# VHH binders against o26223: the designs that were tried, part 205

Target 1, 191 residues: o26223
Amino acid sequence: MKLLWTSQHIKVTVHIDGKVSKMDVLEAIKTRRSIRKYQDREVPEELIDKILDAAMCGPSAVDERPWHFIVVRNREMLEKIPEVHPYGAMVKDAPVAIIVCCDSSLEKIPGFWVQDCSIASQNILLAAHSLGLGAVWTGVYPLEDRVEGIRRLFSIPEHVIPFSVIPLGYPAENPGTRDLFDPDRIHLEKW
Short names: E, the ipSAE of ESMFold2; O, the ipSAE of OpenDDE; V2, 0.75 times the mean of E and O plus 0.25 times the DockQ between their complexes.

## First folded at step 11 (VHH)

Design D101 (framework vhh_7nfr_2; at its last look DockQ between E and O 0.02; V2 from the best seeds 0.00; counts 0 for: pae E 17.5 > 2, placed apart)
Fold by OpenDDE, look of step 12:
Structure D101 (fold): chain B 191 residues (1-191), chain A 124 residues (1-124)
Amino acid sequence: as target 1 above (191 residues)
Amino acid sequence: QVQLQESGGGLVQPGGSLRLSCAASGFTFSERWMSWVRQAPGEGREWVSSISYSGGWTYYADSVKGRFTIARDNVKNTLYLLMDSLKSDDTAVYYCAKHIYSAFPETQDAFDIWGQGTQVTVSS
């Protein structure tokens, strides 16, 4: 499936009640919440493409871009993910999930892939939110049982490491906003 | 009330077979991983086997691999352990345990509900 690389500036439009609203970057970051309840509504492929585009726009160590993405829409597979992921219960209720993986053969410097895939995962969350979707980051790596579970379930090669499972859908909950700013975590010049 | 009740234990000769059952009540059985754990006299608890929600994933201790089979019937809310080729070392109280999370049980803290256990004795 040729993901049409439309180089177009991903104008993140959130469709709320049929209206496309633009969300700026700071708003997206500040208002994003983990969403674990989804509407019985399919996510258009176009939105997934935009999300994946965003996922690949993050920096990586020495531009290694080690990430791969598995897009899961098959209901049976979605329903199986919770069996190997203890915190993935909501995945069975999502219309789609993205599994972020690292191809270790693409690493230029060992160990930075965790940062790279984290950035990709976060961009998925932000993009989803900006597009009016809800998502949640469910960690796979570094827990061996989850890694192996996902690996087996999706027949992922040994050199590829599943990193995160991110279910997505139109949100069926509103957790509200949080103020997470903590000045006690800020140190000036020294600890 | 959440409850697990084991049955099917007994005395069997080496090489024999037993089928253990665990009846679950008070929770949604199909939404929980389940395990068998055994305890021999004077020894600590030993994990035996685990099974995922639908039974798609099964795990076994090396000591029982190839001899024991874990299964479940989510309609009957029942967990099973088929034990073949029983050995004297399999003598223990066998417990059914409910998982807190959908994960391989790395520690005993993985379980929140236990049955009373059923005695399995393998002796000539």
Scores: ipSAE 0.007, ipTM 0.279, lowest interface PAE 10.6, mean pLDDT 88
Fold by ESMFold2, look of step 12:
Parts: C-alpha cells; sequence; structure tokens
Structure D101 (fold): chain B 191 residues (1-191), chain A 124 residues (1-124)
C-alpha cells in the first residue's frame, strides 16, 4: 500500500517508443491485446503505482471496494505460479505480476465482488497498455483448484479470494489489431 | 424468507450411521459456503465441517475426519452430512449454517443464518 502513496505524489511523463504517451481512452480500448511475451526489462515501481491507482478507480457495488492486490516481483515466486495455474505459463517470463483478490469481509451485496474485481482487472489491462506495457488476464476464480493453489502459494487467508493473475511487462510481441465489431450482437429496444 | 431446515436426526447405537439433511430456501444456495456445527449437552458450539459453493473443497474438524462426509446438491438446494462410525461423543444438536463470506470460518460470527437444529443421540 506504500506504493500508492508514492505514486500519488509523483508526476511522470511516460514514454512509448521514446515519445510522450497521450493515448485516448477509445484508442486504448480498441488496441489493447493480450501480451504473453515480455522483454527482459524491469517495470518501474512508478508505473505499477499508476496501474493500481487506475484499478481502484473502478466502480463497485454499493461502493464496497472489495479488492486487494498482491504485487509479485520475486523470480522464484513467479516461476511457481504455473505449477498451480496451467494457463499461466507466461507468468514465469514476466518481470512482475499483479494478483487481484477479493476480501470477502468487505462484501456488502452478496456475489457482486466478481463484477467488482473484473472491473479492477480490466482497468489494470487498459492502464498497462496506455503506459506502453503489455499484460494478460489469466483466470483464477471461479476455478476452485486454481483459487486454492494461488491461495496456498501466496499465503492468502481463507476469507480472501484470489480472482485473477495478471502478468505484465514491456511487450516482446505485437499481435496486431482485430476487427471484432459484430452488429448482429446488437438488439434495439428488446432482445 | 431465508430458512434452513435440518432433518434426519435420531437415536443410533455406537458404530452406527446417520445422514442429516438441510433444506435451504430464500437465498441463492449455490453461491454460498455452508457448514455443519454441533452443540453437545452443556458444551459450547463446535464447528464440524464446511463445504465450498461448488462442493470442490471440504473441511472437517479433527474429531470427525474419516468418519463424516459433507456434501451438497445445488439442484435440490440441500446440504448433507453422512455420519459413519458414530461414537457417544457425537451426541449433540447439529445445525446447518450459512456463511456470510466465501471463506473458511474462523469463528461463529462467520454465519448469519442457522437452522433450528436436529438431535443426534448415540447411546447403547
Amino acid sequence: as target 1 above (191 residues)
Amino acid sequence: QVQLQESGGGLVQPGGSLRLSCAASGFTFSERWMSWVRQAPGEGREWVSSISYSGGWTYYADSVKGRFTIARDNVKNTLYLLMDSLKSDDTAVYYCAKHIYSAFPETQDAFDIWGQGTQVTVSS
């Protein structure tokens, strides 16, 4: 939590390819891709602070804000995640990962914490992208084996539910933009 | 109206078996962890067993491990406790309890709704 306080007091100009980044919100949303290959390059703490600040800006049910975040930089721990998370193989190659968790004792409306943590997770992806980083959401909840595996690995208490693991770093791949707009998914006035 | 109704209690001889049921209504049963808790005569309440919302994780007190099995049927909204190899120390009122949170219960405050209980008596 000290990370947020230091980020709060620092203004930083972020460079993407050596230029100042002023990415528009719609551009960020349309161009973000899941990135699973990362440069061997440290992600500055200041960028992680900005990403977590963005994560906490999301709305939550009745303002319950049930989220907690674990920032993982330790190489040994990053390498252990794939042992309990089969689709998390790329995490061992990332310089850092963020684990999004729900503190169930903060839940005010039963069951809405899933939406709350999903919003925080997506904000992490968008903020990372706007800062020149690549990330991918790897699912933990609702898969019970993954939830328990991550809980054991990071000593997460029983009332806290790990929701997602998000590895991130400077991208080492460019999958390109996709055109996914499908007007047949749009229904006017009724289903 | 949120309700938990236990059934299946009764008198059984040592070494016998019994199955408890708990019918749940008034909340989304499949989204909640559930527990069994018992209270012996003159004693405080003792946690017995817990089960996750899907049934994928089950937990047991040391006193019942290997003898009791917790299960749930999310279609019927019913929680079960299969008790085998019953001993006189298992004599108690058995309650089903609804968790407030999706987490392992550390104290009785983890539960907001309790059933009325069903008596289990193990006597020769």
Scores: ipSAE 0.000, ipTM 0.119, lowest interface PAE 17.5, mean pLDDT 85
Fold by ESMFold2-Fast, scan of step 11:
Structure D101 (fold): chain B 191 residues (1-191), chain A 124 residues (1-124)
Amino acid sequence: as target 1 above (191 residues)
Amino acid sequence: QVQLQESGGGLVQPGGSLRLSCAASGFTFSERWMSWVRQAPGEGREWVSSISYSGGWTYYADSVKGRFTIARDNVKNTLYLLMDSLKSDDTAVYYCAKHIYSAFPETQDAFDIWGQGTQVTVSS
């Protein structure tokens, strides 16, 4: 039992309190790591909504935006993913996973849905990281066994292609950051 | 020009075997799921078997499971149906069909290209 009285109002606390979890875009890009261990803690729906909003803001070929998303919180369903996805073992331990899908009926230019769904997947990873969550992209397309396995588990229609499975949660590991800059991969004016 | 051409059908006695072939041209065969679909006289189309683009996944209708084997040769752009222990109920025109999506066909609308068909007749 504890009573707390404070003279600080929310406006004053926001003004003098530097505890707001923020990072700029470059910091988010450089410090994002694949996270495969999660705390036993629920991810609020509002954070998932923010992540999906960010996913849909990606560029897409001829603005086709072919992506659809399945949000999976059901423990029994999460536990079945490793049965059809050998690198998806961590998904059963995540509080939530997002399945990125392509609705091929929305495709305006053949083949670019792969790039579109890749951008959506990366935006999910970056948005999750910026919000204090950890995530990892586990590949589904173009591996036909995984595509069909995921399709069957989640009743995905024949015209929709599951692209990636991204488990998310509060991180239970901190792999640190990497300096990956390689100037030998930069060519000026010509190869 | 996109084409599917079936061959290997014919008259066979009950308990016999046949091997159907489907020669594909005009598209990247190795990137597409393929199916065999049959139609008996006076009946609707019945899905028989499907194979993924690599051949790693195969599916069969309960009526043919354990008797038929679907296979493909992506170098020769050819789909096969090996039919063993044939029954009179297997009498039908057999079509090979190209999938619109890299997925199991839930309806007959899942196919965009059909062959002309090859007749299989199982009788004494």
Scores: ipSAE 0.000, ipTM 0.183, lowest interface PAE 13.2, mean pLDDT 83
ESMFold2 (binder alone), look of step 12: mean pLDDT 81; pTM 0.827

Design D102 (framework vhh_7nfr_2)
Fold by ESMFold2-Fast, scan of step 11:
Structure D102 (fold): chain B 191 residues (1-191), chain A 124 residues (1-124)
Amino acid sequence: as target 1 above (191 residues)
Amino acid sequence: QVQLQESGGGLVQPGGSLRLSCAASGFTFSYKWMSWVRQAPGEGREWVSSISYSGGWTYYADSVKGRFTIARDNVKNTLYLLMDSLKSDDTAVYYCAKHIYSGFPETQDDFDIWGQGTQVTVSS
């Protein structure tokens, strides 16, 4: 028995304010940009749930999945983030931010939690983009002053490490696409 | 342990109104999407309405849109269905159901906990 498939297209389908948006996976990856300006408009809980579901679907070393997430919507708390993160000025203008954390008690292989939390962070950015939102990864780990500042601000226990702060919202800017393919970085069969 | 208990059903005449309640226990109600599903005599189960855990998102079947309102009280762990302009075709047993996943339910298998149901009869 043979199945004849026409060309295969992988598509991401989302519902935004009763409207359906569809984006090819490769298009989503290639068109995602860091967004630092947001509309004064709330992000629905359903969209945050979909984003966090996508974050938790990332591969993890020995399936340890050490990630925890703090969802911050409180305006006063969002306004305090730039005080402990000098490159996080845009967070105060976002309707919501997600703090990606590692629970070190869940770590099965030392050190791989950094890769696990990086994957979760990227999935948040890509999922947000596919849902018509904009987001940006602001780095926390391994900068100890930022780690300690975020820990104190959000009452994060000592066995949990804040990894990244990702503000997100409906975009108020539209940066252009980039052509980033560089064949000089590809080596066939040996260096 | 984990339980959903409906109430508020009864007999009403066409054009009447009813308020159904569903009391939830044994799970973190405030973190779960909830739905109302009905079953008319001799028919299969029909999805009626869904609500997000905060109440910020609601979905309705075309047959009830504009007449029914789904609501929740996360302090009291209670789900509601406010039914207005009732028609004879709304006659059914109404069940509340807990979602496994957030968002619109694709099938009846997207629910893991069901209530026992409450009878709504619309006739003169």
Scores: ipSAE 0.000, ipTM 0.159, lowest interface PAE 15.8, mean pLDDT 83

Design D103 (framework vhh_7nfr_2; at its last look DockQ between E and O 0.01; V2 from the best seeds 0.00; counts 0 for: pae E 13.5 > 2, placed apart)
Fold by OpenDDE, look of step 12:
Structure D103 (fold): chain B 191 residues (1-191), chain A 124 residues (1-124)
Amino acid sequence: as target 1 above (191 residues)
Amino acid sequence: QVQLQESGGGLVQPGGSLRLSCAASGFTFSEKWMSWVRQAPGEGREWVSSISYSGGWTYYADSVKGRFTIARDNVKNTLYLLMDSLKSDDTAVYYCAKHIYSSYPETQDAFDIWGQGTQVTVSS
């Protein structure tokens, strides 16, 4: 049964005029893109709050919720992040970045924090997109060079593990939509 | 295989200049901080200089500050040390070292890969 997925071109109308068009969850997921160029425009605190609220709504192993978030708006610090993150160049151009961290002392089951923080990070991306912002997930963990770089830069305690750096801003690019559906990755009943 | 290979060492008179090179292979050079470390005869290893992966940040020991310049070419996977106004006290084996972390090296444990070193001798 060839699932004829009709590629409905969801026109993501990026309303420039700050009116947050309400996206349904599937639209948000399907139309989200990594955004690495940002407008010279501040992100309101209200939007960051909403994004962080969403970040904390994801499931976690045994409800351990090990995540912490560092919100960085200081220009000097934003400009320093690229020096310790080789793929964080766009962070210096963002008005704000969120660093997602794990407090290992909050773990109830070892190792699941990666999934927990991944979910939190993805929720940040989706929430940002739904609110008319652009964001990108720049991976920190599990690369020890980046982990320690970010740790030292922000004086993060040893028991806290920086996981991701997510710059956010009003998008200054439109990379378009991609169809990432691959039926060859779907197996029915058996491999 | 991860490898660092130093070159450019030699004999030079006081006040002279040398340019050391370190060829990196086996890892993504552009994603790692790099350092130069030297060891004089009968002495321990001394940190000389460090550079961030993009070259935006450079650090120098007080003993070489103003005389040495660390640089890198990420396209060529090469680390450099420009040494000017060389002194007898600069005589040492100079090692290229790869950082484990993207941060200032606090200890010798900050490095996981070392070159074989190149001899620099400053003598009249």
Scores: ipSAE 0.779, ipTM 0.894, lowest interface PAE 0.6, mean pLDDT 92
Fold by ESMFold2, look of step 12:
Structure D103 (fold): chain B 191 residues (1-191), chain A 124 residues (1-124)
Amino acid sequence: as target 1 above (191 residues)
Amino acid sequence: QVQLQESGGGLVQPGGSLRLSCAASGFTFSEKWMSWVRQAPGEGREWVSSISYSGGWTYYADSVKGRFTIARDNVKNTLYLLMDSLKSDDTAVYYCAKHIYSSYPETQDAFDIWGQGTQVTVSS
């Protein structure tokens, strides 16, 4: 009777201004802005799951997938991050932050983990934006004091390298759209 | 050794309830999406429900929506299916299956590891 697979799923749709929040991918890329002010509103675990799913969809060098993620919701821990992370002051005001890490034991090509974790970090930003959230990438690696500070604060083992801290939440600011296309950066065939 | 082991099947009357369990071993259960799939006698396999690695996303076939609930316990490495308001056409062998990818299963090829199945029979 049933020869073909029948499938269905329940999508989590986040409504912003009463509209469905699904975005065309090019529009999402062009409209994403760094958001450093957040509403006093919890971010559901379901949205964090979707964001981390997207983070892990990124390509990696020889499929090494060296990334690990620490989800931080504890208020005390969020408030301590600025003590070891200059320019991370907004993290204390976020309802949640994601720390992107590299497990060096998973590295197959030396040094490419930086590209791998950068891809995962950008996917976090885009996924958050598509779900009606705002986020910002705050750099940890390669700044030794930041790496050591975050490692100690979260008990990260020596073979694991904290790469970025990404606070996120429902935005409390709207910086607007930018037009950044620059044809002079495009070279045909050769430099 | 990677394996999935279902339990909790049995004979119930229409309108009854059952809870299926699937014990996982030999892989990192908390990193994988999981599904329930069923097969009635003489029929092909029918997808029933899926759950994301954290439990934050759940999906249900139209035939079971509102009656079945999928859940997981990542500490015990166990997948569950709570079945309420059972009907005769729910009679099937129920399998748990591990996703290859963290995504909605479009076809049966989305799964690389299957359990042996547990029989659910709904009859008066």
Scores: ipSAE 0.000, ipTM 0.122, lowest interface PAE 13.5, mean pLDDT 86
Fold by ESMFold2-Fast, scan of step 11:
Structure D103 (fold): chain B 191 residues (1-191), chain A 124 residues (1-124)
Amino acid sequence: as target 1 above (191 residues)
Amino acid sequence: QVQLQESGGGLVQPGGSLRLSCAASGFTFSEKWMSWVRQAPGEGREWVSSISYSGGWTYYADSVKGRFTIARDNVKNTLYLLMDSLKSDDTAVYYCAKHIYSSYPETQDAFDIWGQGTQVTVSS
């Protein structure tokens, strides 16, 4: 890849030359922020595959692994998400979104699919962050209007429950990291 | 205020090595992607390498892959470029640059802060 300045303007030909992330788990957790502004750049399929691999590695109640994922890159479909999800406005500006779903036919213990899909969603956020991408979790379940809206929009079967919509892309904002540690919320031995 | 200051340049023979440093101040270094960019005599600026804010991801120009290593120390607010197997074509002024947003550069507005540069000369 070469980057050439003419006057003070850059002309760029870009090749993606990635490496396995060396960010440790604690660094990923502490520095991840919700990102709602994205560059106008495609996210390579290889990075999405790595993120989904990480999503499926979460613990699951009785190993039910009820998660399914819809990868949405179609701009027209991304632009329709805010119509059924009031807090999903940023999705139309993302190059890609992942919809985390629960296939209820795979559920072995009632209700634990929520924890399973939450773990998958968080793994997506952490994996995206570790790969230099930004993402945000937009809630779908348990709000029935959003669940049914997303189901209709993406032709999701009745036995499948959309859980979250996670737009992601190369970040176009840097909100900074936060120190959220609050020792008053830690109780030793007893409340 | 916001400033980048390079050091470590000099004269080396072909096949030699150099380590460049860039001291950053006035911004939260650990939140920013950083790059090295060079300009050879009579030529335009050429992107060399970029590193993510964590150091977990690195990118290199094809001309330097396998020879250069970019690194950072977020405690010391310092960016590094380790240059091995130097060639005469590597002769240039090397600039430290701060990205406007996270990720490697793609547009003419990719960087908002530049250092003053450090000269690297590779000759016999």
Scores: ipSAE 0.000, ipTM 0.127, lowest interface PAE 17.9, mean pLDDT 82
ESMFold2 (binder alone), look of step 12: mean pLDDT 83; pTM 0.853

Design D104 (framework vhh_7nfr_2)
Fold by ESMFold2-Fast, scan of step 11:
Structure D104 (fold): chain B 191 residues (1-191), chain A 124 residues (1-124)
Amino acid sequence: as target 1 above (191 residues)
Amino acid sequence: QVQLQESGGGLVQPGGSLRLSCAASGFTFSEKWMSWVRQAPGEGREWVSSISYSGRWTYYADSVKGRFTIARDNVKNTLYLLMDSLKSDDTAVYYCAKHIYSGFPETQDAFDIWGQGTQVTVSS
């Protein structure tokens, strides 16, 4: 990484795979897709930091911010995730995965931690996409077998609940565009 | 009340070492990312290094990687820059800066509070 600032104007040179790309918010939201195939490339720590920073910027009920994150790069650990998560087969092929967790001791309003961790998970997906990476949200909570499997695998304490497992990497697939806008679901003034 | 005060600068010979300190006051230091930024005579500001609030994450400019180490003491509210194998090109005023947001500072505007600076001169 290189960062050179001038006294009057700031010039930032960020070397991300030799390319500096920028995406507006609406473009990022509309073009993000679930990516389950990854290139054989490591993701720089700097990009993971930016993604986690974005995750923690989400709103939470009464600002409880109950989230904790486990960053998994160890190949043997990634290969064990499909053993406890049947829809997580792609995780073993990813260079890194983020496990989004809730520390229940930080919860101030019962039940809202699910929404808090959902917001953090979506921010991870959007941030990854904006940085040229691909990711997919694989659900853990509220499926008890997956929660216990992931907890046991990563030595997560009883008061912490694993919520989602998000593998990330440089995309090796392009699923294309989706047009999901449905005006029939919009009601004016009343149902 | 919110202040950053650098110290530890001075004159050293090429190949020498220095330890810079930055004393923070008036905010919750343990909750903020911190950076070191330098400015050589007649040049613009150059980012040197950043550290996360816990110290788990550190970033370095390519020009100093392997020679400088950034560290912090959250009990003493102090940021450090340990400088080894100093070169003439390291001559600059070194500033301590507090981040507005967590993570790598992509612009100079990422900082809301700056120290007064401490002079480092590497000369034979």
Scores: ipSAE 0.000, ipTM 0.189, lowest interface PAE 13.3, mean pLDDT 85

Design D105 (framework vhh_7nfr_2)
Fold by ESMFold2-Fast, scan of step 11:
Structure D105 (fold): chain B 191 residues (1-191), chain A 124 residues (1-124)
Amino acid sequence: as target 1 above (191 residues)
Amino acid sequence: QVQLQESGGGLVQPGGSLRLSCAASGFTFSEKWMSWVRQAPGEGREWVSSISYKGGYTYYADSVKGRFTIARDNVKNTLYLLMDSLKSDDTAVYYCAKHIYSAFPETQDAFDIWGQGTQVTVSS
């Protein structure tokens, strides 16, 4: 039940016809891997909508929520991304990519948009994994050549900064889990 | 020119039906979530229904669930609201609204483009 900007006597009822996540949070975090090989299979728009909803649920500095997203499904456009992003070769083989952007006009506190967009990017990766998809974060900001290349390719305005390009699809690889816990990086009470 | 234009409103008796249409132009309609929002005389705006860009997800206010159906035609760039079993409380100006984000609208600030509205009057 969600009580939106309706009369207090009216309640919101939601019907969702899409897939529901079965993975718990810790499992999702520990088993998410960068996926760079995708099946030749379309990703339903409903799953992309769930992923973007999750991206927008991240915390942001002073609730500025400066993020904007470009969803790219056009094969010709996906094939052009590696021309401006050298480490984005896998994007041309993905059925879809999400470009995470910052609208600098929405920034309320200087510099925190980087953290805001990083959180949105990570939420995309985790949400994709929880829905049975694979994704990888390819860096755009702060590399000036990539920022301007992506801006030009997608007609992004000067006040908007492309932050990351995240190709995603059904995984065609299955890397094993990693044990990354390092107790030497944990300090009790002081350094 | 980005524009939304509603049609199909009118006067109808209680228990009757109406089909509202919203013609969209100036943007890529097939890539946007769309909503219907209504405003009754002397009251604030009330969210009615939302639809995802291919129509895979639909959402309804409790007051209209089971009576109204939201639909879209991405070839014709048109949003629809099929209204059955109309009640006097459904009397309002109905607005078509374009979402800023591809997500459920948490506030009325979730929309950037609004139509001019179409009047629906359910009389005795």
Scores: ipSAE 0.006, ipTM 0.180, lowest interface PAE 10.3, mean pLDDT 84

Design D106 (framework vhh_7nfr_2)
Fold by ESMFold2-Fast, scan of step 11:
Structure D106 (fold): chain B 191 residues (1-191), chain A 124 residues (1-124)
Amino acid sequence: as target 1 above (191 residues)
Amino acid sequence: QVQLQESGGGLVQPGGSLRLSCAASGFTFSEKWMSWVRQAPGEGREWVSYISYSGGWTYYADSVKGRFTIARDNVKNTLYLLMDSLKSDDTAVYYCAKHIYSGFPETQDAFDIWGQGTQVTVSS
């Protein structure tokens, strides 16, 4: 029932007959919100490294791990993203953005890279939230004009597909938490 | 000068309640995430709870979830810990601490400013 600091990790514990459980994950999932307003503060490289480590921990089809990431901190480059992504206006106000990409040459099973990159994107959002940052997933794939626009802006090779742009920063808004549980979507044993 | 000053500790019987306060000065309190951290006799520091700069995000250690409530008043520059259903295991010195970075404090190095602490004793 103690959270003890170590050099490597934090654990939130519940003492149930000597057993330990992490409750933090469920709360992180339930309280994560899309954040589109950011403080004028830099995000340390250490936090970005932790977020990217978490991104790469997602399962991938046949362990193909097709993801590549571009970390964008350059203000001029961030300001150009809304020109090719009409719903990416908030990106120009973020201190940093991560572009999740798929290297199609790493595909072992056709089409599953979309799921792989979706998992990586969600892990970025959850990791950012757990570290006190706000982030939002802005969609790129499968909208061909956005894919080509982002590719041109960041000199992305033709065999690599930009999947999502995720701006991150210290949150300057608090939309509150949501309870999205809908029991009508749960069917026991059969439809 | 940047300071955090706790108050509200004392002796209370099991099942009782206490309200701790932490007065902040010398920094823009409304822009900082804050935590409560405790240290029981002969034990290491244990993180108890945090609150975001706006008060919209709060987190609690499993040992106190459902019994403690963290709150803040950004007009008064004051952090609170409302402690209900106190147990003997809650006996500790309670510190308020200012976060360097927003979010979960991965280590005690996540804090740059600490208060002096206030003693809470839960005993019959």
Scores: ipSAE 0.000, ipTM 0.141, lowest interface PAE 13.0, mean pLDDT 83

